# Designs tried in a protein design chat: VHH binders against Protein EXORDIUM-like 6 (EXL6). Part 3

Target 1, 305 residues: Protein EXORDIUM-like 6 (EXL6), of Arabidopsis thaliana (Mouse-ear cress) (q9m8t8)
Amino acid sequence: REPPSQIPNGTLDLSLLWYGQFTPTQKERVHDFIESLNFDAKEGLDPKVSAWWKVVESYQERFEVKDIYRQKKSNRTVAPRIKVKVVRSYVDEKMKYGKELTMGNGEKLVETAIGNMSKVVPVVLLSAQVRAHGVGFCDGTCQHNALAKIKGQKEPRRYIMVSNPEVECPGECAWPFHTADKGPRGMTYQPASGEVGADALVIQLATGLADLATNPDLTKSLFKSETTPYNDDVKKNHESSSMYIVDPATKCTRVFGSGAFPGFTGRIRVDPITGGAFNSHGINHLKFLIPSIWDPKTKSCWTPM

## First folded at step 1 (VHH)

Design d3 (framework vhh_8dlx_2)
Fold by ESMFold2-Fast, scan of step 1:
Structure d3 (fold): chain B 305 residues (1-305), chain A 121 residues (1-121)
Amino acid sequence: as target 1 above (305 residues)
Amino acid sequence: EVQLVESGGGVVQPGRSLRLSCAASGFTFSDYAMHWVRQAPGKGLEWIGNIYYSGDTFYNPSLKSLVTISRDDSTNTLYLQMNSLRAEDTAIYYCAREFDSYGWTDDFDYWGKGTLVTVSS
């Protein structure tokens, strides 16, 4: 039987391209979050970023566990592990294509992030002053993940693009660290890193990584269809997308804990010393606020708390 | 068409219990998670808790020992039981339907108009 979609070799190799000026805190926060995905701290506090990543891993097709002690095939199945690592981090501080990016410029940035690497996922991070056209940032979306046609390659390449929303649309894409632009007057919190942009970038990247890892080919539906439409704008296409493709983290946008609804994050924690909002713990006792993941079995967002 | 109507508010003595109701109509009540939210005079909104369509409940940790949320899907009614009421519980109490869609919208979920609870000695 044709095996369903899985991350090859259980490794998700990221090539980061930082476009524009970023603070050390913004860069370190993103790297710390990525390292936390596979940090299995037995002594660490719950909930863990790695436990959140295990939920994402559970969307992969389960495989039979071989009983190495009895040398027999086990009838038990487990979800595969996905090791996420940064294999390259490149900074274009001077912004080769300027501050106004067309879709064509964005495609060239994706190509730059890929370089000559055949098995890498490009992640393009845009600084606060950059505007990307055609991707829906600040117009219903806060991250972009899709397939790019790469010159000289037969198959398109999956990529993630995120933008620091601090200047363009903090009320849309940096909540709950900034007052929302629309709806009920809701709760706002301090970012755990001390920088709105740093923690907003983490939320956008977490959303993109979860959606990518749960549906790496984009053409395969939750219902095992081999020919489904691309779904990188769930807000606009939610009705048809719910039939064929589910982007689990995007479907749980603005849901950070149990009981979330408009204006409220749901059940989260606040650091009593810093005031920083979080729902998970990572490396070096760092605290992160990360998005929830849609669970089609329960028809609800799985939340870290 | 969707309507949420809270009832049961009023003036109550400190230390007493009060049960609020929310009557839902215009949608399949059993398909939605429901929430209770309050707003004290001059303060922001405070989430109290929710109940999923499965019957599972989750509460604001600061309120967990003081409140119980329940639902009756046969009568399309959501309940909030409050015990040991204090002056700080004086607020307008709202019931709200969870927005269960793929993206956020300018169209926020449905809310009732609220019911005022005044705790005074």
Scores: ipSAE 0.000, ipTM 0.121, lowest interface PAE 19.5, mean pLDDT 77

Design d4 (framework vhh_8dlx_2)
Fold by ESMFold2-Fast, scan of step 1:
Structure d4 (fold): chain B 305 residues (1-305), chain A 123 residues (1-123)
Amino acid sequence: as target 1 above (305 residues)
Amino acid sequence: EVQLVESGGGVVQPGRSLRLSCAASGFTFSDYAMHWVRQAPGKGLEWIGNIYYSGDTFYNPSLKSLVTISRDDSTNTLYLQMNSLRAEDTAIYYCARGTYEVYSEGTIYFDYWGKGTLVTVSS
């Protein structure tokens, strides 16, 4: 049968669904980023994308006794590794469900990305012209990771959905490659790939992968923030609060380097010729701007520099 | 560079079993879905089934009870086990590598094929 929702010490097998029109640069950028997660060659430049992924992998040290017991044990104590690879890529350039997606259409896209595979994480990538309703894209979020009920299966499936924000909401979801819609006037940079949409997609996917890998069952509370919403229950009892679970990458939103604050990315590198912004290196000497992630060891947002 | 070499074909009596092998080289075998396809004399191509990188299998419903597909990633070998062979199973059997990129649901793309191995079911 299918494995439990907890990510094991092994492989994270991705099945991509490209919905709509994407440039070759956008597709190549996403694939290069994924391949870079496990690129740890000594001759490569530092900091590495794989160093960021090692912070994500460190959350697997929190495996429960039953999960650890079930895993094959080595003679050496080694930090758990998660090998990430693309095992399927489906391209729907004609957009079967049109440009306006309902929640139900989104669920069908997740099912399409899964295909007949029992052990994959579906990743749905929406092109710039697509609008997904019920997901919160461009209204408080820039990526979506959740659980979907799959027809004929008892257990829900974890998935990631990202959208190219370049047309719909670049000011909200393509910073620092576009001026922000809100907050202090910030600094902007050129994308390292030369395309805002390509580097924005990488940032959203990185956030989704980190959140999925650190909280795969969505029932584990890693962080909590409290708010005092009003509802009918409060009217009766005069006291109520709700809690929001904040995932590690979301905890460090808009942080790319040390010393970040609203309007400033923190310390990053800039190519002096192109102006392209980056904070990490991957395969083939490629440069990426990767969002910070909460590091439980240091109790702060881990930054590459 | 990429090579797929089928073997195990031959003449076999009706009702017997036969196992075909496909030796893969020139790529990371464990990263790809692999397929078996056959072509009977004077007929079109018929997809038999596939095995994903994960070991999950999907079969042509008309053939599911008669075949089993398996893989050995340590030796880069794909297998097709066929049982209860009938005269209608006489065909050239091809091993094919699936692309990870699929442009429409229900469409299967193969980027590399073997030369095929002939299976003849006769008395």
Scores: ipSAE 0.000, ipTM 0.336, lowest interface PAE 11.9, mean pLDDT 77

Design d5 (framework vhh_8dlx_2)
Fold by ESMFold2-Fast, scan of step 1:
Structure d5 (fold): chain B 305 residues (1-305), chain A 121 residues (1-121)
Amino acid sequence: as target 1 above (305 residues)
Amino acid sequence: EVQLVESGGGVVQPGRSLRLSCAASGFTFSDYAMHWVRQAPGKGLEWIGNIYYSGDTFYNPSLKSLVTISRDDSTNTLYLQMNSLRAEDTAIYYCARDEVTYLSGYTFDYWGKGTLVTVSS
């Protein structure tokens, strides 16, 4: 019996809603990153963005039955594939609900992104001028991954919301392209795209997609959604006996390469021509800096290098 | 007030093991991720690893085979087990408190004063 999942049949169809004004670089960078998740061409440079996505995909293997006879039949572990694609993209440059969004307005944007599609995951992207209230942006988080109550639908819809932090909180949500607000200040780098907002949006979306794929039941940790202790967020699992929920997407926060520590990204590369920082390659020879993800097989933060 | 006090340092011979302790007080220890960081003479800070409130650990890949981090929430104590010590492991070892496990990651709000480990014959 297969466990509940928000990702049916190995496909993840995204519907994007761009709220406010975005540069062409910001839009193209996000689209190129999404296309790069499943780009595994022979002639592509390593490490690939798709290698990072394979770690995310490996979370589906944790529900496989440990069948002692499978090993005797030489049945190799078949890693599931999640094909990610943009099926719809909306633009609201004039900002229908203004620059100050309530939770209710945010839910209406999610409804707009969904339209009449039954299997799409809405992704709402907020421009640098927009302030979303009640979602915790710039107050301990840089992306929002939640359930929305959709009128006329019995089941709530999982969605992702990200915001360009360049104006509101670059020191919190645009490191290492901007000096950090807290902790050791450390090293900063140039964004590979040339725009802080474009590469910051990619990092936040990467975290949101990883959270969606690795935490489909939207389980909560003590400090993920509450400011006070909450005992009922303990996940009861008969196999692991773990008392606390692990959030794989946020567990490796600020780790981009091996040897990371406060103020240091870990081992990454810098393009000698552009000065841009990266740790992975995608489509069209593009370079991306993407955050580390928890690997349940090695029980450590997986890094591209 | 929040206090972190490291202990267990000293002179140790190459190839031996050493266990450091960090005693925490003034806060609910079990709610926080805790870190170990070291500084060798004349060098910058090097992050060793952390342990989340769940008990899950993350290590600096260059040190992963040499160290183990653990915690005892009943005594508010953090531990660093080191094995196969080398002269290059000579450093002041600090414990540090993460601000909030899922909100800041690797951002430290309180540090101990450190304990010196000297690896020599």
Scores: ipSAE 0.000, ipTM 0.140, lowest interface PAE 17.0, mean pLDDT 76

Design d6 (framework vhh_8dlx_2)
Fold by ESMFold2-Fast, scan of step 1:
Structure d6 (fold): chain B 305 residues (1-305), chain A 122 residues (1-122)
Amino acid sequence: as target 1 above (305 residues)
Amino acid sequence: EVQLVESGGGVVQPGRSLRLSCAASGFTFSDYAMHWVRQAPGKGLEWIGNIYYSGDTFYNPSLKSLVTISRDDSTNTLYLQMNSLRAEDTAIYYCAKDYTVEYSGHTYFDYWGKGTLVTVSS
């Protein structure tokens, strides 16, 4: 619909499903990143991962709230907050549906992540050995945001799917930790965690969460889609029926700092001890490299530094 | 085979304007975003801007007031208009093809021209 959408109750309850074999570093990195989205302590170092998340939250406009039951109005003068929590984490190391996933298998994994929970957002994470067919991974996309029809439920469920790109397409979905497949080879950096897959998963999840929070209606096209290497039914339907075209918040995913251009991340920091690249700080003095967010107010890519 | 051929470079005096052209062949030009990139002597690559198949443009903020990118899909030609040229605009200017057909938030160039030299001097 035409009114701006917002996340109900200002909370994203995530149910994670880890499909295949992941390292402890990969799992810890994802959990630490999620916890860092709401970490705003004064003693923490700046820029914070939570400052990046506040830009995402700012897409939810100031609005006059109507009390439908009592027909009264309440004014909001600040952007609504979104609290992100992991409420469930399930591991399928044996890969119930094998290493080659069809879209139908992916939907069953989404159902498994949901379980009996009515308000969770399922997040399916695929290990490096898994290939997901029909979702466009490594063919113009590095994360999948879609709707799944759940048996016994009236409304379709929004979900996120991400994959460790280390084996399938590191040059597409693990830059700047790996040399790009196309264009200028440019600058590459060491991942702050020490593992390409761990930090690449964080970038993909960051992108997926930002897409979900800023585009609940799945209106993804900034421009008319005359041709695309990836078409799915949901993307096609939302593009063709969109009355309001909104700039994708996630269109800055190759920008990590000010002055970025193709092949160069922009200004970021490098840990002098580990060599790890970062542009933000989270919980427990952890360092993260996270992508920029498009800022419609300034019509530019907002960078953490 | 994909080819990108830049032209229009040369010696120009400070304060003048210059228009560069890039002739494209070997692919469906109208489907792809096209970019301009420059490299000054002894310096790294600097992205100037791009233009999508829709005609929408994005520029390096430090250069936005000084340049305009346009395209003519009927002749498979990309243009860079530069105004108020300064000595620091002396560089080799490259035309580059984006690897994607639409804006995905990820930008890579899969083909480059060999460049055209612009020298800003009296």
Scores: ipSAE 0.000, ipTM 0.198, lowest interface PAE 13.5, mean pLDDT 77

Design d7 (from d1 with Y99W W101G G102L S103Y Y104D D105E; framework vhh_8dlx_2)
Fold by ESMFold2-Fast, scan of step 1:
Structure d7 (fold): chain B 305 residues (1-305), chain A 119 residues (1-119)
Amino acid sequence: as target 1 above (305 residues)
Amino acid sequence: EVQLVESGGGVVQPGRSLRLSCAASGFTFSDYAMHWVRQAPGKGLEWIGNIYYSGDTFYNPSLKSLVTISRDDSTNTLYLQMNSLRAEDTAIYYCARDWEGLYDEFDYWGKGTLVTVSS
């Protein structure tokens, strides 16, 4: 009948698979970030992680009411909410498929994360020791979204794969907590958690979740550009023409606050006690640095500050 | 100038298989998501599925066991493989280009190829 809807039942039930060794801080930061997406207590500090998630939710207005014919869009302004929660978490510390993953091995990890659950979104998190081939990590991409065809299941499943960039490509995928590997030299900041890998994983997961939720039918954004924002000296194969495909959060790469430009994050805050950089607040008075997201209503990167 | 030209249609018996092709020209084919859409006589448009520049596919759930979409970027060609055809599959089949990739908006369509499933 109709094509699959944006987010079924307004929920993203995540099944996490931790592949390799992660610190307690890395695991705690990921869980705390996910819980913060729906944290909207009035007594909490602003800007909130949940305010950023409301921008992601606003994309559903267009998906819900769009016509397949170009230019037939609704003026509907109310977006459905998306509740995000972790329903399962597995750890493979021994790395069943070794430290070098092929696409086929990555698909097996996705299947493992799904298990026998029909409605989960699998999230595969790769430790700093792991290299994944064929997904574009450290070659213009810091997270991966795709569809998996699961044996015995009627519907294909969306999945997210993220890697800890601390060892392989910190200058590309852990900025601003690490010096940029290319482009204008800018300021670096301390991660709010005290661990580069923990806060970099949050940035990559945030990007993956936003791209999944804003593009649930897996249709890529198309923009005329030879460069990605603030990653200008990294060429992609699809940039051979004047147009390339990027997802909404990836379109705002390295933009964390208003007034950002190559080498500068934009307006963010620094905790005067810890030196930790942040632009948003979540549960338990925790501070997070999360990426900007493209807002099609304003044709610009929306920032928390 | 962008052109999409479908081919491979015709009369086919129920239960048989058929492969349709769409030849693309006038743009960098490998940069775009591509879709298949059909229209049965006297009915509205029905989305069949798509394939992204990455090669990832997504199908209309009611049709996914019956169809496979693939692409050959070296020849700028999109394919639709259909199996176990029924009379209800009689339609004009269109390929379409995804304009922005963000909201699944089609900016160019082929003229279509007719598939008639008749015993």
Scores: ipSAE 0.000, ipTM 0.109, lowest interface PAE 20.6, mean pLDDT 76

Design d8 (framework vhh_8dlx_2)
Fold by ESMFold2-Fast, scan of step 1:
Structure d8 (fold): chain B 305 residues (1-305), chain A 121 residues (1-121)
Amino acid sequence: as target 1 above (305 residues)
Amino acid sequence: EVQLVESGGGVVQPGRSLRLSCAASGFTFSDYAMHWVRQAPGKGLEWIGNIYYSGDTFYNPSLKSLVTISRDDSTNTLYLQMNSLRAEDTAIYYCAREYFDSGLPYEFDYWGKGTLVTVSS
């Protein structure tokens, strides 16, 4: 029985490092998405990005309360809020380590994003110019959400690394805005921002943030029973136990709406003017397509609609 | 290179049985788990079941009493046996190969083009 994960002080201070050239739309889209995580104003349109973030927050605290005056036993979820903000944003347009990234160079980018700040979560964003296969992207992985050992620090640091897949591996990492390499093609959708790379970056970042927030130490086994029942039958190498650990957003990969199945997003909306696909709203009535997250209350992938 | 070709679909009367086949080529069939998936007109995809390389089978609980999945590794063929067909079983039926490296349940890397089954009198 493991205790619920909780983000210390209820705040995620993000330090962004933009590696390579990004469009204004790509940068604005990422910032607007982050700001939308905590936007729950009544004048906002439903469904909300913040409703999705509340499912993430629900992983922190649950307890059973007995109402002695009514002689009733009531189950209540008390989940503290997680406030997400960008505290630093740095751009390396010239790409100090070149276009072909190694794992060692990726770790140096994480250190650069941390800088001299002891309490930030580094987020490294790789432009479409970068060949990120050398840091493990494009072979079934579209974001990194891992621990890095930093010189001079006692504890390893949790980081997120995402890549714009639209040049290197759109069929792996830009669905449903690009035809998938596997499964039925189905109909592809237009990105709500007008740019495949911008909306793909948001999906990868959303997945990384959700998985980080629900398992901040990356040391807890959340879903051993939620892996495929026959992982050990699939002739996989058992030298790594990681195959039995699945984070909540990764568990719901490629699910965007109710009724989703391989090759189909599930129920989503399409903007009649732009053709853009979305399932949620954020600040300034902006439309986002965000991935589902596992909800332990319903034992299913929670979808915005 | 990798190909999956479904066959055996057609028009069948309610209450009858039908067996679908999926011919696999371009890979070592015996090393992969295989799945059956269907899509009724105007509906989403519905997972029917799978068979692992070990021969173990697992089914959608809603369909378990109506279907049987089997494989013949000597002929690289996957089968779906359907019994007591109903109008609701009218769909395009696909076979799919499980994606080995993802670690994700129900992830597929190759699909057939599908075979249409129409249940009508």
Scores: ipSAE 0.000, ipTM 0.150, lowest interface PAE 18.9, mean pLDDT 77

Design d9 (framework vhh_8dlx_2)
Fold by ESMFold2-Fast, scan of step 1:
Structure d9 (fold): chain B 305 residues (1-305), chain A 119 residues (1-119)
Amino acid sequence: as target 1 above (305 residues)
Amino acid sequence: EVQLVESGGGVVQPGRSLRLSCAASGFTFSSYAMHWVRQAPGKGLEWIGNIYHSGSTFYNPSLKSLVTISRDDSTNTLYLQMNSLRAEDTAIYYCARKYSWGTRYFDYWGKGTLVTVSS
C-alpha cells in the first residue's frame, strides 16, 4: 500500500466552493492571496507573501531529512516548490442545504467541490450567514482541515473548510480586526481590504493551506522533541503517534509579527492612506496580514517582520 | 510613466467575434495582474475579469461564457477575446492595473477603445 499524496508533482490545485452570499471584495481577496503565494518578482515589495510560503515549502525538505530511509534527499540545497492555483471555482449563492449545515451536508459540499477531478484539494468557503455543526467553528477553531472518505475512491481526500466569522464569532476568529472575546483586550486594526470578513477569510485559509502543505502525517518525527511525554503502549498504535505532532500554524496562534504577546500582534505595519494592517505584500502591491508559522530551523514562530 | 493603450475596437455585426489588445509600458508587465472593464453608454463601469501574473483568470460570472482573457508577457500585451457579440456589448473597453493597497481600486487605466455592435 502506497501512502496518499495530497501534493502531486509539487502542485496544489484548489477547487473552491463558495456557499452563500459573498461580496466581490471577499472573493477577489481570496484569489489575490492565493496568486500571491508564488509571486516573487524583483519589483515586488518586501516582506513578500511568497517568503511566508517558502517557509511552508521548506517543510518538504525537513521531512525528508528526518526520514532515515530517505537520507539521500537531504543532500538537496533548495527546498522543492509548491505551486498553488485555483483550477475551479463554483458558487452556490442560494445555499442548497440552507444556513444550518450538518456534518453530512458539509461532506456533500466537499464532494461537490471535488466534482469529477482526481487531483484537487477542495476548499469550502461558508458565508457569514452559515452555521456549520460538528466541525468546531467558533468553539476552539476558526478553520477545519480533515480527510474525507469519497465513495468510489480508494484514498481519502484532504480538504479545507473556512467560514466568514464576522457574524458568528468575530471576537474569536476575526482578531485583530475585532476585539477579542477572551484574554487581554489589546489593540485592534483596520483590515487592509476594508472588510473584516475578507481579511479574516484570508487568515483562516492561510492557516489551512499551511497546515495541509506541511501535513503532520507526512512528517512523522518533525516535532517529537516538542511533544508531551509518551508511553510505550502508544507505540503499539500507529494511528495514535500522530497526536504528538503539532500543526506549524497552530503552534504560532495569534502571532503576526516579532515581539507578539497575548493581546499584541507583534510588529506589523499600518498603511498611512487606508489605515489597513499588514505584514506582507503580494501581487499588484496588495497588502496582507498573514499568520506566523513555526520554523523548526530557528525553533521559533517565523514572522514576515 | 505607466501607460496602457487599448486597440482593436470598431463596428461589428451581432453574433461575430472580436479581439481587443492592450499594450503596456513603464512597468514590469509580467509581474502584475491585469483587468478588463467596460462602460456601456449611460451606464456605470462593469468589471469583465482579470488575468494574474501566473496566467490564471478570474471572470465576472455574468460574462464568463462570452469572454476569454489572455496575455503575452514577451510583448507586454493583454488580450480580450469576445464571442457571440450582442447589442448590449456596445461599450468603451478599458485595460486597467490594480491599485496598490487593496481590491477596491485600479491605479492605472487606458483611454479605452469603443466597440459598437450594430446592424
Scores: ipSAE 0.012, ipTM 0.514, lowest interface PAE 8.4, mean pLDDT 78

Design p1 (framework vhh_8pnl_2)
Fold by ESMFold2-Fast, scan of step 1:
Structure p1 (fold): chain B 305 residues (1-305), chain A 118 residues (1-118)
Amino acid sequence: as target 1 above (305 residues)
Amino acid sequence: QGQLVESGGGLVQPGGSLRLSCADAGFTFSDYAMAWYRQAPGKERELVARIYSGGSTNYADFVKGRFTISRDNAKSTLYLQMNSLKPEDTAMYYCAADLYWSGEYDYWGQGTRVTVSA
């Protein structure tokens, strides 16, 4: 169903740029989440973050084999491992371009994250101090991934940009850790890390990585279905929108996934000791809440339980 | 096949207090996360407070500092202590139980009415 993987050699090398002031918890949680994508050791609890990532991997290369006994061509899906690793992490605590970013400033941050590396995917993380509306956040968009044209490079580069929404638009982008501006009325869950910003950054990054791996050319979205209200013309004019759905019947959304309410991440478990919300386990007994993802094998949004 | 039964509702003056109770029969209470929801006439049902099997709590912003959720596992009973009641707190109050701490509730009570007025 998907074209062959566009990710070189089955490795996704990330170059992180931390723009503004981040807590140690925020930085550690993002790094631990990335490490957890590759963690499938037997000592870990299930469901694993890596099990969610294997659904993403299932969108990669398909191998077509001729069945000699049936004299028919049969498609076998081989899901290659995509090893995600951080190869560079740079911090700009003083915010070179200030707190209110324009699209031009955002492009310069992407260039800074790339540096002189030919094959990295830049990930720009914006602190709570930053007003990121000017670079396409809020108003229904809680992570940004697109193509950047870099001076001296002929091919455009995919990038991911995420922002701590805690100050600028918590009602849009920090659910379920904050009351939604539109959607289910009720209480919020506690973040498993103890910090709303740390867990919100993980949800945004998870969404960006999934979209990158399943839609490398931006020609379609993992979360866009044929019943999506946006057509191709609208998408081309307003491409920064992240409000696409894969299956409107299941309400599987790009940012938070599906469930009983729009934006629900599937079944959410709560740690009975801390009250922290999660749906997956990673390294060092850490718990993460990550968005639901459409699983074409089961024809449903992935739920860990 | 557990059943949840709420009690303790009634009519109170603004600034008054009520304690709601929710008793269960037929399931292992201590394994469940428990919650209080409310629904005012013509409005959506909304979550008031939640308590997990380990004792951690969450509260809706509109009741923080005024309401306290608690549980007694030995008595298989959930409580909501409601202080400094306001007319806006007038609603039918429901308790709910969630085995897997998933945010989807396995059991619901029939509700108890709270009216705050002169």
Scores: ipSAE 0.000, ipTM 0.110, lowest interface PAE 20.2, mean pLDDT 72

Design p10 (framework vhh_8pnl_2)
Fold by ESMFold2-Fast, scan of step 1:
Order: structure tokens, then C-alpha cells, then sequence
Structure p10 (fold): chain B 305 residues (1-305), chain A 123 residues (1-123)
């Protein structure tokens, strides 16, 4: 009889919009990563992408409002599952709004990704051909995870927008597969897919999905030390939400393993055959490098290794 | 926006071989991941084999070691070489590729289909 989780029906139905031209490796890497979130094989290799997603799911543990004063957890001993799937994928190879995007163009791309579908999360993916600075990429931002006001709908729609940074800002948004442009010079690694853009897109998407699933209304910071807008202000002023809220994966930016510090990823693995860097295993024996997630229970960035 | 045209199906005895072909009228065949699916009477459509634009292949467990998927980008044609055929391989075989409008979940699912070619394996 408990109310349902904050994620309706325990599903994230993603509607993808691929803006510009992508390689088959980039498209398949994104799809394989998404399927890996819910892949849990008996004979699978550890750590798993699905184990990382279970940490995300743990944020959906429910407490009764009246029980917060008694510090009593609901009768849920296992966090609810969040099933992630792609229900639509639309390709705009001709780039309707050109290569130089504005925030207004970005909002129209979010609307295109929604289409006629209710209850989908739009995911806009920008190709390496796109100059994404105009939609707020680069200069401290490597993914958008914000609220969009949709015509005819009372509640704003949560969206994710990611960009292939390999041409525009690889030093900021493709580390550790590219030399960092700020801070101490550190270690760089080969991408497990063989393409910088493909694995950078996965890191951005992983960050966006984790932040969305842990804070679906994007109404407040989950951390007391953060300076964030109030719930009503965030819902009223959707354009400002991505600038003022720091979510669990964003809080652990550039942390991929235990012992991370500026210029060092922390503990990760390197495939001895390909040289590819990874910290998790997914479907079809595929290897992924995915970002750490803040765990408020341990007050640290949870790392796969 | 072209049509996929499958061919090469037919009646064969157990242990026999067939080669299926799929011609794609689309000008960008080389950019797409291509797949073969099959559907037996009274069963759901299932993935048989997949090949990326770079030539990486994936096979369903029930055809590994018996079927080989390949592509000829110059001819915009996809192939499925089927060896050691079993009665359980009897089905309508479909060619599929990605399109501008794609609908799917999890594993990469294609929505652009041909009309199929029938394979019957009987003693």
C-alpha cells in the first residue's frame, strides 16, 4: 500500500533525438550503456553497470512524512527498481537549426524529442558537428539536466542534453580520454570503444541519468552545504535550474575510482588487449568508464572500484 | 527512405544450407547497423544476427557457429549464410535497419523492415 516511487511506475522511458551525424559506434555505445543499466547476469563480471545503477535506485527509498521525526524507514528493505529503456529514437542528420545552437533552439530540440509522447524523458544528443556553447556547453558544463516548460502542460518536463565534445571542448568534457585543459596535468587513457566521442557521450549521459533519477523534480540540492534556490523558485524559473543545483553524479565530477584527486581518475582498469579504460562491465562483455555517485549514507563518492 | 527486399529463402533438408540476401535501396546503407530477424508461426519475432557499419557481428546463441552475417557496402546488400540448418530454423526471415524514426527498448531494435523471405527446413 505504499505510494509509488518518485519515478512513476518505476520506469524511465527515454526518447532520444540524435542531432547531426553520429557514427554507428557512438549510437550503439549509448544504446548498449542504457541496456546495461538493468543487466544483471549470474556469471557476469564485476563491477557491473547495473550495480552502479542500484546506487542510483537507492535514492528512491521511501520514508513516510510523519516517520521523518521518528527516523523510521518504510518497510522497504530493497530499493525500488528503475527500468530504463529507449522507447523512441529520432535522427535529424540535416540539423534543422544549423550547427550554431541557441538556448531557444535547444528547447525546440527537447520538444522534438518528446514528440506526441506523454511520460517520456527527452534525451537530446548533439553531434561533434554542433557548436554547443550557445546551449550552455563547455565553460564548466558537460551535460544539461534541467526542466523545460512544455506548451499545454502544467508541469515542466525533465530533460537531458549531451554533446560529443571531441571537437569543441575535449579538454573540459572528454577527460580522461583527452588531456585536461585546467588544473594539474594528469593521466589520460584510451576509450574502451576506440572513439573518444562515444565514451565521452556515455559519461555525460550517465551523469544526466543519475542526477535525473536521484532528483526527478529538480527542486532542491540534496546536500546541505550547497547554495541552491528554493523549490517554488526552481519550478517557476525552469531556465535557471541547471545552474544552481548540484546533484549526486555532478558532485562527484571527474571521480571514476577510489583515491581520485585532481588529475587522477582513482582506481580503474585498463583492458590489456585494447588499452581501453573502464571501471564497469555491461551487456555482451562490454566495458564502460562511468562516473562516481555521491552516497549521502556514507558521505562519500561511491565508486565502482 | 528506401525499401528492403529479402530473397534466398526456400525449402531445404536438415543439414542443408541457404544464403539470404537483403537489398537496401537507401543511399546510406554503409552508415547503418543491419540485422536479420526471424518469426516462426505462433512465436514472437526474434533477433538472429546483427552487423555494424564497421563489420562487428553479434549472433543469437541458437545460431552461433552455423550462421554468418556479412555486408557488401558497394552493392548495398546484407547477407545471411545459413549452414547446418535444423527444423527449428523454419521461419519467415526479415531484414532490418535503423531509420529516421526508431522505436525500441533496451537492445538496439530496428523499425524499418522488409516483407521477409520464407525458410522451411523439413525432412
Amino acid sequence: as target 1 above (305 residues)
Amino acid sequence: QGQLVESGGGLVQPGGSLRLSCADAGSIFSDYTMAWYRQAPGKERELVARITSGGETNYADFVKGRFTISRDNAKSTLYLQMNSLKPEDTAMYYCARDTIEYWGSGTYEFDYWGQGTRVTVSA
Scores: ipSAE 0.000, ipTM 0.105, lowest interface PAE 20.9, mean pLDDT 74

